# Miniprotein binders against Protein ANTHESIS PROMOTING FACTOR 1 (APRF1): the designs that were tried, part 36

Target 1, 330 residues: Protein ANTHESIS PROMOTING FACTOR 1 (APRF1), of Arabidopsis thaliana (Mouse-ear cress) (q9lyk6)
Amino acid sequence: MSLTELDDGLVRRMAMGAVFSDFGGKIHSVGFHRTDDLLVTSSEDDSLRLFDIANAKQLKITYHKKHGTDRVCFTHHPSSLICSSRYNLESTGESLRYLSMYDNRILRYFKGHKDRVVSLCMSPINDSFMSGSLDRSVRLWDLRVNACQGILHLRGRPAVAYDQQGLVFAIAMEGGAVKLFDSRCYDKGPFDTFLVGGDTAEVNDIKFSNDGKSMLLTTTNNNIYVLDAYRGEKKCGFSLEPSQGTPIEATFTPDGKYVLSGSGDGTLHAWNIENPSEVARWENNIGVVSCLKWAPRRAMFVAASTVLTFWIPNDGESPAPADPPTDQQQ
Short names: E, the ipSAE of ESMFold2; O, the ipSAE of OpenDDE; V2, 0.75 times the mean of E and O plus 0.25 times the DockQ between their complexes.

## First folded at step 13 (miniprotein)

Design v2 (from u6 with P13K K15D I19L I78V; at its last look DockQ between E and O 0.62; V2 from the best seeds 0.00; counts 0 for: pae E 1.6 > 1.5, pTM E .798 < .8)
Fold by ESMFold2, look of step 13:
Structure v2 (fold): chain B 330 residues (1-330), chain A 81 residues (1-81)
Amino acid sequence: as target 1 above (330 residues)
Amino acid sequence: SEKEIRITIKVPKEDAQELLRKILELAEKYGAEVWIEFEDGKVEIYITVYGSEEAIERFIEELEKLAKEEGVELEVEVHEE
């Protein structure tokens, strides 16, 4: 993998480049393909859109008026997606769809969840994927089979993630609990469990760093935690301004040395997590950013609200220096 | 029983914007999927609807009316579940 080496200066020089503003509503989810230069978005306008990130071009748009679009991720194939449903969940049970943007059809429906899917993650190594639902379950699926392969019952809102090597997955749940599983034998139960301090807010999202050494958690109360993935120790934490009904998303850079996040006040933030300090703070003109992800293999990130923006280094422009860090740890 | 139809529409790029807008309005009414391919100089639109035989017949009737008004050709393929 050709990972971009980053330093504070390059992160500080990130600036808005391409803008896509023809969405008919809020963007709910964005996802990069693991290896190809592709991005997919889901939106309140019921669209799924495919983008070429190397050339900053929209390649395809599809509309799904029966179920809408909510969570989305790529499978391994660059034209195949898993998408969760926003509408008609109770009447159809069709909470998850496997679809081809090349063949222009739904390939498979995955039924079982009784409520909205709020977390979705594709295995990086095989055709398995996980979904976490407000029905207080995590389900494990195989793209080739309609039937649910496994179910884990838990408390609260689940968040799910695979490690980037696919050997481990994590489930975050009520009370700040994070459980780690061997992906090959998850039926034997978790091999470890961590608690994230006294934060009782539900975990909204969880991600692993590419090297597998860190986990990144965001909560519904706009707290961000970076944990040591081996021991579950909190390395650092950041608190951000509240967002009215708009979840924040945080992301690692590919080298795992930086974390970026939106905030309820419409700003974007970047922190160096090796020496916990705010490296950059950006004002932007697209409002509160609800989707924020750094590309797997490029010095680029995307930030989305009702518009989608691509951010790349601007050698001739420097952001204002970040404010001194506040005590973000708990 | 529930049926699936696939309809293909091919139009020049310059004619596609208004047609697509009307198709999306109809798709909203029937819960359709609309897949759009951009090719050099033209646009291909694929529409999939699931429903009862009666609902699909109404959708086809309305779409055929729209197609006649816009001067476009439809290709309809029916799959039953």
Scores: ipSAE 0.607, ipTM 0.865, lowest interface PAE 1.6, mean pLDDT 85
Fold by OpenDDE base, look of step 13:
Order: structure tokens, then sequence, then C-alpha cells
Structure v2 (fold): chain B 330 residues (1-330), chain A 81 residues (1-81)
């Protein structure tokens, strides 16, 4: 099915199509499988949940009370996940786990981080993955090996991302610094370093667009920056309402033309980044959205707080954009 | 010597909700991992219990007691690794 070209009209037509409310707390992380119509969630109730996004159905739930659940992502295999731990990190060192949702078991533990993992990403092209932790380190791993493949020591809270080609990874750290590494030669250090000027806040999240031309940076102050991935220049930036310690997530659309984000006021926003403007705003009754991702191959995004919501295009006529309040010049 | 036992439980969907709550409480008490798979009309529960032989036996006994109290017939398969 050809991804229907996303335009402003389609983005404006996005509406909530499915709701899942059976969560025992806040959703910490969501992840799509790259090819299969699957979604995984991690929540405060120490559970991982697997969903069929084509049929809007929960398939499986697993509870991990010993380790808890925090960051989660798919591997290349649709039944295999990487999940970070919340509990017993100091005593066990078991900060990351490789899980099979098919075999209903833990396949491997990855030991090394001494504090909470706050960023997790899988390589798009191989069995390598990367984690950033509050222990001020980034670790590189291979799913096939228990031993850490590489360690980078950093300052502040790290955020990590691979490009979609798996050639470059980015590490964002304190002071708005983004370092770019060659994934094959990361031991040589960064080949480039960008400074996001004017924001001293810690980086909450970093993502690449699918075309690898743009990076999306979200700060702990709920500032969003779209950067040129080659030059590090700021293309556009958006400021959202503060969320009092709840991190918000921003996401690209698959075509890289739009950015969506939650806000501290509980609203959702969509921006066109080619012509920087807000194209949609949704009032949401689920509270502050902490997780927000667009599906890799669908006109669909998910927004999660203590509730998981699926958003799809409404077949109805787009409601006319609310006329901007006419400033009555008195 | 610590043993690992995997227990598979099949429950009709209609009886699963309250039983699942109690199983999760029991699992938390014993530090067990719980996996729940939703199929059409059935819920399959996979429990991994770690502990002494005596602890595992106690867990199974408490699980059987819970099932009886809820009036649910459990198909229980125990796998020793």
Amino acid sequence: as target 1 above (330 residues)
Amino acid sequence: SEKEIRITIKVPKEDAQELLRKILELAEKYGAEVWIEFEDGKVEIYITVYGSEEAIERFIEELEKLAKEEGVELEVEVHEE
C-alpha cells in the first residue's frame, strides 16, 4: 500500500480511533516494529504490552516486577524486544534485557550501566544497539554478545539515535551539544559536533528523520529543534508549555515533513517543517502525552500518557480551521 | 539449589480478570515473572518461578488454592528446566 502522501489536510484530519485505558500507571516508552504492524509499550506497572496496530488489538502483556520496565524497543525480529530496567540496578547490574515475546522468556542480560537507562535505540541494519544512562555513559551493544562493545563517557543526560541508514549515530548531551559518530569507526571519536545555541537545558530525546536529512531534538524545557543533519543548523524550533517534570516526546512523520509533539497543557501539536507553521492542534483529555510516535508505514500515530491512543485519518470533511481570534482593534 | 519452573495456565476469557489479579499478587510475593497471552476466548498465562524446591511447591499450592476459591478450573502444565 503506497503511503498516502501526507499533506496538511491529512494531518488535520487525524483523530483518535482507538483507546486503551487498562494501564496501571504512566506509559514510559512506546516502540513500533519497523516492518510488522506491531507496537510495544512499557508502563509504570512494570509491564510490557504488545499490540496489533492493524486491528487495534492487545496481543500480549508481560509483568517484570523484579526489574521493572522503562525504555523499550523492537529488535529486527517482531517477537524480540530490548527493555531497560528500573529496579535492582545496583545489586544486579541488569540494566538491559533482551526478551522473546514468542518464547515468553528473557534471552539475555546486558550488564554495565550503573544507573537508569534514559535512551535506547536499535541499529536499523544490524544487531547492534545503543543505550544512554544517567550514569553519564553511552554503551554500544550487540544482541549476540553479553559483553559491552563500546563505552562513551559523557556529561549530563545522554540521548542517542541512529540514522535510518545505520551509518551515523548521534549523541546529545548537556549544553545542547550533539556529537555525530561513524557507526563503523566510533572509536575514532565524533566526526562532527553541533551546538544548539541558546538552550542550556538537557536533551531529553534525539531522532533522525527517515531520509537522514533532519534531526529532531527535544529538551527538558519542552523546546523542540529541527536541525540539518549535515550542517547542524537550526531549521526551525518550537516551544511548548512546561510539563513539570514529565518529559514530552516529539516525532517526525515518516516523510520527515511534519513534527508532532505533546505539550505540558495536555494538547497535541503538529507542525509543517518545510514551511514552519502549526498545521494542527488537538485538545486531548488523556493528560500530558509523554510518548508520541508516528507509525513507520501507516497514516497513524500513537499518543500515550496513562492511556494509549491510536490516531488515524478521519474520513469526514476536515473541520474548517478555527478562524484566528480577530483582534478587535478598539 | 535454586530451581526455575515454568508454569503454563490456560483460562477461559470470561474467568480471567479476577484470577489474573490474584495471580499477579501471588507472583509478586514470590518474585515470579508473568506473561499473559490473549487469544480468542482464552487467556494463556506463563509464570516463571525462581526459588527453592520448597518455595516452588508452596507457590503451586497457593495457585491451586486461588483457582479453587475463584471456582476456575485451570489447565496447569509445569515445565522443569
Scores: ipSAE 0.437, ipTM 0.792, lowest interface PAE 0.7, mean pLDDT 89
ESMFold2 (binder alone), look of step 13: mean pLDDT 74; pTM 0.686

Design v3 (from u6 with I19V E70Y E73T E75T I78R; at its last look DockQ between E and O 0.73; V2 from the best seeds 0.00; counts 0 for: pae E 2.3 > 1.5, pTM E .762 < .8)
Fold by OpenDDE base, look of step 13:
Structure v3 (fold): chain B 330 residues (1-330), chain A 81 residues (1-81)
Amino acid sequence: as target 1 above (330 residues)
Amino acid sequence: SEKEIRITIKVPPEKAQEVLRKILELAEKYGAEVWIEFEDGKVEIYITVYGSEEAIERFIEELEKLAKEYGVTLTVERHEE
């Protein structure tokens, strides 16, 4: 199915199509499988949940009371996940787990982080993955090996991302510094370093666009920056309402033309990044959206708080753009 | 020596919510991992328990009591590694 070319009209037509409300707390992380129509969620109730996004159906729930659940992502295998732990980190060192949702078992523990993992990403091309932790380290792993492959010590809260080609990974850290590494020779250090000027806030999240031309940086102050991935120049930036104690997530569309984000006021926003303008705003009653991702191969995004919502294009007429407030010149 | 035991419980959908709550409470008491599968109108619960033989036996006994109380079928597959 040809990804229907996303335009402003389609983005404006996005509406809530499915709602899942049976969560025992906040959703911490969501992840799509790259090829299969699957979504995984991690929530405060120590559960991982698997969803069929084509049919909007919950497939499986797993409860992990011993370790809890925090960050989650798919591996290349549709039934296998990486999940970070919330509990017993100091005593067990079991901060990351490789899980089979098919076999209903833990396949491997990845030990080494001494504090909470706050960023987790899988390589798009191999069995390598990276984690960033509040212990001020980034660790590189291979799913096939229990031993850590590499350690990078940094300052502040780390955020990690691979590009879609798996050739480059980025590490964002305190002070708005983004370091770029060659995934094949990261031991040589970063080949480039970008500074996002003017924001001293910690980085919550970093993502690459699918074309690898742009990076999306989200700060703890709910500032969003779109950067040129080659030059590090700021293409555009957006400021959202503060969300005390709840980090917001921003996401690219698959075509890299739009950015979506939650806000501290509970609204969702979409921006065109080619012509920087807000193209859509949604008021939703689910509270502050902590997780927001666009599906890799669908005109669909998910927004999660204590509730998981699926958004799809509405076949109805686009609601007329709200008339700009008439400045009554008195 | 800590042993690992895996237990599978088949639960009729009509009893799933009530039984699941009780199983989760029991699992938490023993530090067990609980995996719940919802497929084709079937509810299957997979429980992995880590502990001493005595602790595991107590857990199984409590599960058997719950299963009897709610009229659900327990299939205890002991995978001793």
Scores: ipSAE 0.441, ipTM 0.807, lowest interface PAE 1.0, mean pLDDT 89
Fold by ESMFold2, look of step 13:
Order: C-alpha cells, then sequence, then structure tokens
Structure v3 (fold): chain B 330 residues (1-330), chain A 81 residues (1-81)
C-alpha cells in the first residue's frame, strides 16, 4: 500500500476488514506508533492492548486494575507507552504512567494533575509530551524525569497537539481559543492566539496535518473545522449528528488531503478538503464510532466503539456507475 | 515503602479463560497489573502487585489458593528495594 497515491477512488474503496470484538467495554482511545506497524488501545475493561496492524493480530493485553486506562499513546520506542489513569487519581496523584510492553513494567509515574487527563500528545521529535486535564491545566513532561517541566493554566477542557515537525504546539480551550507556542520556547508564552466557533465552543481534539498546512478541530457537539495551521483562517467545516455526550474523533489522512469522521447516527464520512466535497459515506454495524484514526504509513484506518475494526482498501469491489442523463440525445 | 512483587503463571489453554477471570477479580481487590502474552497457543500471565508487605503477602496467599484450585504453579519474584 502506497500513501503517495491516495485519491478519491482509494478512499471510496475503504472497507471493513478485521474485527476485534472481545473488549469488555468501550474503547477510550487508540494510537499508532509513528513508524512501526503497531496500534495500542485503551478500554473501559481497564486494558491496554497492542496490535500488529500488518497482520491484524492482537499481540498483548495488560490490565491495570489500580489505575484503569484512559488516554494512551506510544513514545518513539515501539515497546513504550504513556497512559493516563482513570481511577485512584485523588488518592495517589499517579495521573500518567510510562509503561514498557517489553519488560511488562511501569517505568515511571508523572504526578501532578488533580483531575482526569483528557488530552495527551507525544512530541514527534524528542522525549517530551503534553497532557491536558480537567484540572484546567496543561502540563509538559520529559520521559527522563519525574518532575513536570512546565504548567500552563487555561479555562475549560484542554486539547493539546504538536505539529508533526515538532516546531509548534497548540492548546485549545473554552470558547474556541487556540494558542500557538514555539515548542522550544514555550515559557515565553504563546506567539499567536485566535478564536474559532464562538464563546461556547468546546474543542475535543486538535490535530495537525503532516504537510503543515492545516489544523483539524473537533468539538463536543460534533462540528469539525479545518483551519489554516498558523493563521487560524477557516478552510472548511462539517457538522455531524450529535453523539449525546460522547465526543467523536476525526482524522486526517497522512497526505492531509482528506478528513474522516464518525457521526452520532453511526455513519462514517470522508471529505476531500482541498476541493471540499464528501467523497465517501459508510454505514457500519458497530454503533457510534468514538475513536477513528488513519494509520501514519498505510492505506488503513481504525474505527472503534465497543469493537475495534480495521479498514483497508477493497480492490475487488467498485460502486455501480451512475446512469447517464436522459437528455443526452441531440 | 511500597514493595513490588512479580508473579508468572503458565496456564493450559483449556483453563486459561477461567483462571484469567479469577486472577482479574483478585487483581481488582489489590490493584494489580496483569500482562497476558499470546504466542503459539500458549498463554502466559504476568502479575505485578505493588503495596505494603502485608498486602502483598495476602495477595500471594489468595493467588496460591487459586493455583491449587486450578492445578497450576506459580513463580514468585520478590523485588529488593
Amino acid sequence: as target 1 above (330 residues)
Amino acid sequence: SEKEIRITIKVPPEKAQEVLRKILELAEKYGAEVWIEFEDGKVEIYITVYGSEEAIERFIEELEKLAKEYGVTLTVERHEE
């Protein structure tokens, strides 16, 4: 599979392949390793599960009965994860855990957050990561040390993202405010701030496109905004059916030309964002999809609810051609 | 100070589901971590428990009862401070 050849046709041909239905509850988050063919999930069943995406195989399960699991991402090492805690946060302060899947150990705790972590992002270039919490803070961390490296206070539910070159990070806050920081000089404050969506907008997630052109924002009311990455000007937006309290996830394709998203009615959608149009729409049988990510280096995406599904191109099936217009006779 | 104990259980595939269910119930009580490896039809279960020396000894006692009930054996590794 080649990502230099993503086009409308390939996106339309995406179809459900592998299905994993043995989770004991909803899947909270999913994350791909940036280079290796690995996926990790977190779930209401307190599991973290590691998958080989090339062979569609579950490799490992770990259950964390003291802390549960909530947000998860890989570090740069394919055997290492950062996972946020769901339980016992007040009594322990152990809000974030650095895990080895090779040694089956917790390597380090990152203590400090006073409430659930709702946004987690690993730096694409070094051993730094960010966490946003319902305690109205964003914390910056280094894998090598226990102590928090920086704290940024904000209003409301935070969403955090690094740009994919590691030069900039963004923090979204209540009212649709988005603050941009130089990742190496964040202690000097943001170098830009802009406002999207009005005073009541609550951003669930931020992602940068790989090509540096675009920023993708999703709101808790299932609006999707694609913005110019550094000026904040809206390129396009999409509104989807509400998911009744559970945010849905949207994702760029790796080339930044398409956006995919779930919807509160259980459908999946794909749009071309350079020449805006809906290029694909899928009905599926796993309910409302809450986790949706396109793999960084494959023509593949995952969609999850209480069930994890892998989607790959179905080269053996094509849509029926449209009938020609009836007035083509001279 | 908090202590760490690691326990390894190798289970026959036919017993794995019930043994795991019981281990997860016990892990809930003690806040344990349970890693499960899948390889060539084998199921290996690794358990890490953190806590006071007293809590860990009770966990080991209860896990030994489970092992006797299901006819499996345990390997216990104590972490030196």
Scores: ipSAE 0.492, ipTM 0.821, lowest interface PAE 2.3, mean pLDDT 84
ESMFold2 (binder alone), look of step 13: mean pLDDT 77; pTM 0.718

Design v4 (from u6 with I19L I36F I78V; at its last look DockQ between E and O 0.77; V2 from the best seeds 0.00; counts 0 for: pae E 8.9 > 1.5, pTM E .680 < .8)
Fold by ESMFold2, look of step 13:
Structure v4 (fold): chain B 330 residues (1-330), chain A 81 residues (1-81)
Amino acid sequence: as target 1 above (330 residues)
Amino acid sequence: SEKEIRITIKVPPEKAQELLRKILELAEKYGAEVWFEFEDGKVEIYITVYGSEEAIERFIEELEKLAKEEGVELEVEVHEE
């Protein structure tokens, strides 16, 4: 789990290094493999695309016209994915597919959801995963069996995440409620519940930091909250421009010290959360960024809209100085 | 019963964009699955078509015409299920 330590200077030096612009529509979801140098994308053009992030190369593209592609994540195997469906859900119930990118084969269908899956999270430790759906449920699954392992009912649009060890998971729901569960005995109910401010906007996403200290929660109106991971107390918050019809994603850096987010005005932002301050702001040429993730083991991130961009440090440049210690700039 | 045919096409990258566009249009008409893999100097395009023998033969005929126009070779494998 050892990652390179990042500092304000390195974050400021991040710049666009590669662009992939041959998508036939908006990119819906991106995901890194936890250990291998691989990235997968899902797109409005019904493609799943596999990328080598070390060499910035597109490795494989598959098209899925029957079900389309929506949410996507790797399993622990570098060629295997979980992908949610956009089409033919009501007639088939085939809401989630376990598939191989090696030969474009469906290994297993996970049936049960009655509406689109909007949140998908693979356990960092085992072959379990969770899906949250507009059918107002969160389902727990095991890659090795067809049957749903558990169902949790909630209100509104769900967002789900495992913590960095897979021992705890969080569900965010309508009204700003975040509930924490023990992954091994979730049937006993949540062991804690938090209310996030007075914000009534639906949650787009929830993430745990890799260092185990923080939780990141983003909302439909583009408020970004950094909370203590298990006590739920707000450490800091940021507000950016929302975007109509496009969820905005925020991400931790691997060391848990920085948060990045897109904005409805087409800018990208980075904040130091240990010394709360904006350390970088980038105008970019791809419009509103809907997918934004920092790689788990590299000083790089991806930002996506209808194009995919890889961002890496501009090596050899002098780092910009950090913000003053007083949290003020003139 | 329905049949499954798999086809592999190898093309240099400079030919891949236009050829792939045409293959995807054709595949949409017949409900065929298309995927491809990149390697230095080549793009490999894999096509799987499901359907009646008549639909599959029409698809192969159209694909062969397209391949001849572009100077590429097809490899066809027949799988029964």
Scores: ipSAE 0.012, ipTM 0.513, lowest interface PAE 8.9, mean pLDDT 82
Fold by OpenDDE base, look of step 13:
Structure v4 (fold): chain B 330 residues (1-330), chain A 81 residues (1-81)
Amino acid sequence: as target 1 above (330 residues)
Amino acid sequence: SEKEIRITIKVPPEKAQELLRKILELAEKYGAEVWFEFEDGKVEIYITVYGSEEAIERFIEELEKLAKEEGVELEVEVHEE
């Protein structure tokens, strides 16, 4: 199916198509498989859940009471996940696990982090992955090897992302510093460093657009910045309502033209970043959205709190924008 | 010597929810991992239990008791790894 070109009209027509409410707590992380129509969730109830996004169906649920579940992402294999642990980190050092959802097996433990993993990403082109932890380190891994491939010590809360080409990865840290590394020679250090001035908040999340031209930075103060990935210049920025204790997630659309984000007031927002303007706002009754991602190959996004929601274009006519109240000047 | 045992249970969907809750409570007591698969109107429950042979036997006995109380016939396949 040709990715229907996303336009403002299509974005405005996005509506909740499916709801999953059987979570025993907050959803911490969501991840799409790159090619298959699969979604994985991690929640406070120590479960991983697998969903068929084509049919809006839950396929599997696994409970991990010993280690818990925190950050999750797919590997290249549709049945294999990387999941970070919440419990027993100090005693076991088992902060990251490579899991098979096919046979419910832990394939490998990745030991080394001394505190909670707060950022996790898979390379798009190989079996490498990265993790950022509250231990103030970023670790580079290979799924095939138990040993850590690289360690970067940094200040503050780290966020890590690969570009979609797997050529560059970014590490965001305290003070709005973004360091860019060549994935093939990261041992030489960063080839560029951007300072996102004006925000002293820690970085919650960093993402690349699919074309690799833009970066999306989200701070703990619920500020969102779209950066030029080559120059580090701010293209646009959005400020959302504070969400005490709940980090919000922002996402690009697959075409990189739109940014979506949750807000501390429980609303969802969509912005056109080519012409910086809010194109849609949705009031939802699911609370503060902590996880928000657009599907890689569909006109679909998911929004998660304690409830998981699938959003798809509504076939109905977009309700006409409510006419601004005519100030009757008397 | 700690043994790992995998138990597979097939449960009718109508009884799955309550039994699942009880299994999770039991699993927590024994530090067991629980996996559920929803296929074609059946719930398959996979339980991995780590412990001594005696602990595993006790777990199985408690699991069988729970199943009987819920009126579920457990097809228990035990795989020793």
Scores: ipSAE 0.031, ipTM 0.363, lowest interface PAE 4.8, mean pLDDT 86
ESMFold2 (binder alone), look of step 13: mean pLDDT 77; pTM 0.713

Design v5 (from u6 with I19V T48Q I78R; at its last look DockQ between E and O 0.82; V2 from the best seeds 0.00; counts 0 for: pae E 3.3 > 1.5, pTM E .758 < .8)
Fold by OpenDDE base, look of step 13:
Structure v5 (fold): chain B 330 residues (1-330), chain A 81 residues (1-81)
Amino acid sequence: as target 1 above (330 residues)
Amino acid sequence: SEKEIRITIKVPPEKAQEVLRKILELAEKYGAEVWIEFEDGKVEIYIQVYGSEEAIERFIEELEKLAKEEGVELEVERHEE
């Protein structure tokens, strides 16, 4: 299926198609599988949930009461996940788990973090993954080995991302600093460092566009920055309403032309980044959206709070934007 | 030596919620992992428990009692490492 080129009209036509409301709390993390039509969620009720996104169906729930669930991502295998822990971190050191949803078992523990993992990313090309923790470290791992492969000590809250080519990874930290590393020789240190000026807030999340040309940075103050991935220059930026106690997530579209984000007022926003303008705004009754991702190969995104929602293009004509009230100059 | 046991419970969909609640309470007590699969109108609950032989036997006894009370099928698989 040709990835239908996203245009402003298609983005405006996105509407809620499916709703899952049986969560026992906030959804902390969502992740798509890269090739299969699968979604995983992690929530406050200590559950991981697997969904078929093609049929909008829940397939599996796993309860992890001993460790809890926090950050989650797919591995390359469609039934295997990496999940971070919420509980017993100090006593067990079991901060990360490799799980099989097929065999219904824990495959491996990755020990080393001393505090909550706040960022988790799988390499797109190999079995490597990285984690950022409130312990002010980033750890590099291999799914095949229990031992940590590398440790980077940082300042503040770390956010980590691989580019889609798996050649570069970025670490964002306090003060708007983004460090770029060669994934093959990260031990030599960063090859580049960008400073996002003017924002002293901690970084909540960092992502690369699929083409690797742009980075998306979200701060704890709900500022969103689109950066040139090569030059580190700010292409555009958006400011959203504050969300006390709930971090917001922003996402690229697969083509890298649009950014979507939640806001502290419970609204969803979409922007065209080539011509920086708001393309769509949705009023959402699910509260502040803490998780927001576009599906890798579909005209679909998910928005999650205490409720999980699937958004797809509506077949109906986009209602014409209400003409701004013409101020009749008398 | 800690042993691993896997338990499968086949639950009619109409009983799934109540049975699950009770299983989660037991699982928390014993530190067990609980997996639920939804396939073709069937609900299957998988339980993975690690512990001493004595703890595992107590857990099985409580699950057997629960299964009998709820009228559900229980399959117990023992894996000795």
Scores: ipSAE 0.276, ipTM 0.729, lowest interface PAE 1.3, mean pLDDT 88
Fold by ESMFold2, look of step 13:
Structure v5 (fold): chain B 330 residues (1-330), chain A 81 residues (1-81)
Amino acid sequence: as target 1 above (330 residues)
Amino acid sequence: SEKEIRITIKVPPEKAQEVLRKILELAEKYGAEVWIEFEDGKVEIYIQVYGSEEAIERFIEELEKLAKEEGVELEVERHEE
C-alpha cells in the first residue's frame, strides 16, 4: 500500500513491533532522516543511537559525557547530525554540535546560546537550521560557518519550525502567539501572527504538515491544536492527560491527514483531521510516551519513553474502531 | 602537543553490557569519548582520548587491566595531532 494513501483502517492496524530497551534513561529526542531509512535518538544516558528502520536494527551508539545529548536532528547527509548540549553550556558556550557519525568527529561548534536549546529544526532545502533556547532567543545558523547568522529575542520558551518548502518559519512564544517569518527576509519582522485560541499555556512544539496546509501545535499542558497554516484558523483541537515534567509529542502522518499523540495516562491516540474523529487508541506498557514521530516515507512510527518502540501495521486482523471521543474544546 | 589515542575493543555480545559499563566509568575519569558499532554477531567498542603522554599512558594501563579482567581483545591505534 502506498504511504501517500493512508486510510483509517491502516492507522487502526498499527501495532508495536520492534522494541529496544537497553537505554540507560529517558529518551529526549528522536528524528528521522528525510529520505534515508535512518532514525537517531538522544537519551539521558548521554548516548546518540543510530537505527536502520527498514530492518529494525541498531547500527551505532556514541556516548557524549562532556556535553550530554538533548535535541537531535539529521542534516541532509545521512551521517551528519546537529545535537544540542545538556551539560557545561554556561562554562563552554558549546550549545550546539555538528557531528559526523561516519568517523565520530565534531565538525563544528555553534556557540551563543546561554541556556538549554529546547527546539531544533533543520531547513528542508538548504544547510540552514534554527535553534530556540530557554535563554529567550532563537538563533539562525548555517552548517558551513561558526557564526550565528541571525538572532531574535523573544518572550518565553521558543518553539521553532520550518514549513515544508523552507520559505517560511514559525516561532511560538509567550501568550500563545505564533509568528510567521519569511526565511530570507526575517530582519523585516514577522509577516503574520496567530494566537492559539483561548489557551494561555505555552506552546512547546510546532510542526508543519508535508502538504503545507496545516500547522500542529502542542502546549505544555498537553493540548493539541491543528491550524490552517495559511490562515491560522483552528481546524480542531484535542486535550490529553497532563504529564509531570515530560511534555508529550504529537506528529502528522506523512500525508497530513492524521495526527498521533501520546497522553499523560500512557495511552496513544490517532485522529483523522479531515473528518475530525479519533480513529485509534492504544494502550502501551512503556509508560508516558514523550517522543512520537511518524516516519516520513513508511507506514511506521516510533514511540519512546525510556524504551524505543517501532510501530508497523499488523498484517492480520483489522483492529476494531476506537470509540470516538467527544472533542469539547474550541 | 596534544596526543590522540584511538582504541578498539572487540567484545563478544554476551560480555558487551558489562564491558561497556566499566569502559564508560573509566572514560568519564579521562574525558574519553566512546562509541559502539554492531556487525554480524560482533560488537566493537571504540574509544578516543586526547591528553598528555602521561595521562594517555595511565589510561591505556587501566584499560589494559580492564580488558584482561574481562577477557577481551584490546587494540591500540595511535593517532597524533
Scores: ipSAE 0.298, ipTM 0.725, lowest interface PAE 3.3, mean pLDDT 85
ESMFold2 (binder alone), look of step 13: mean pLDDT 77; pTM 0.712

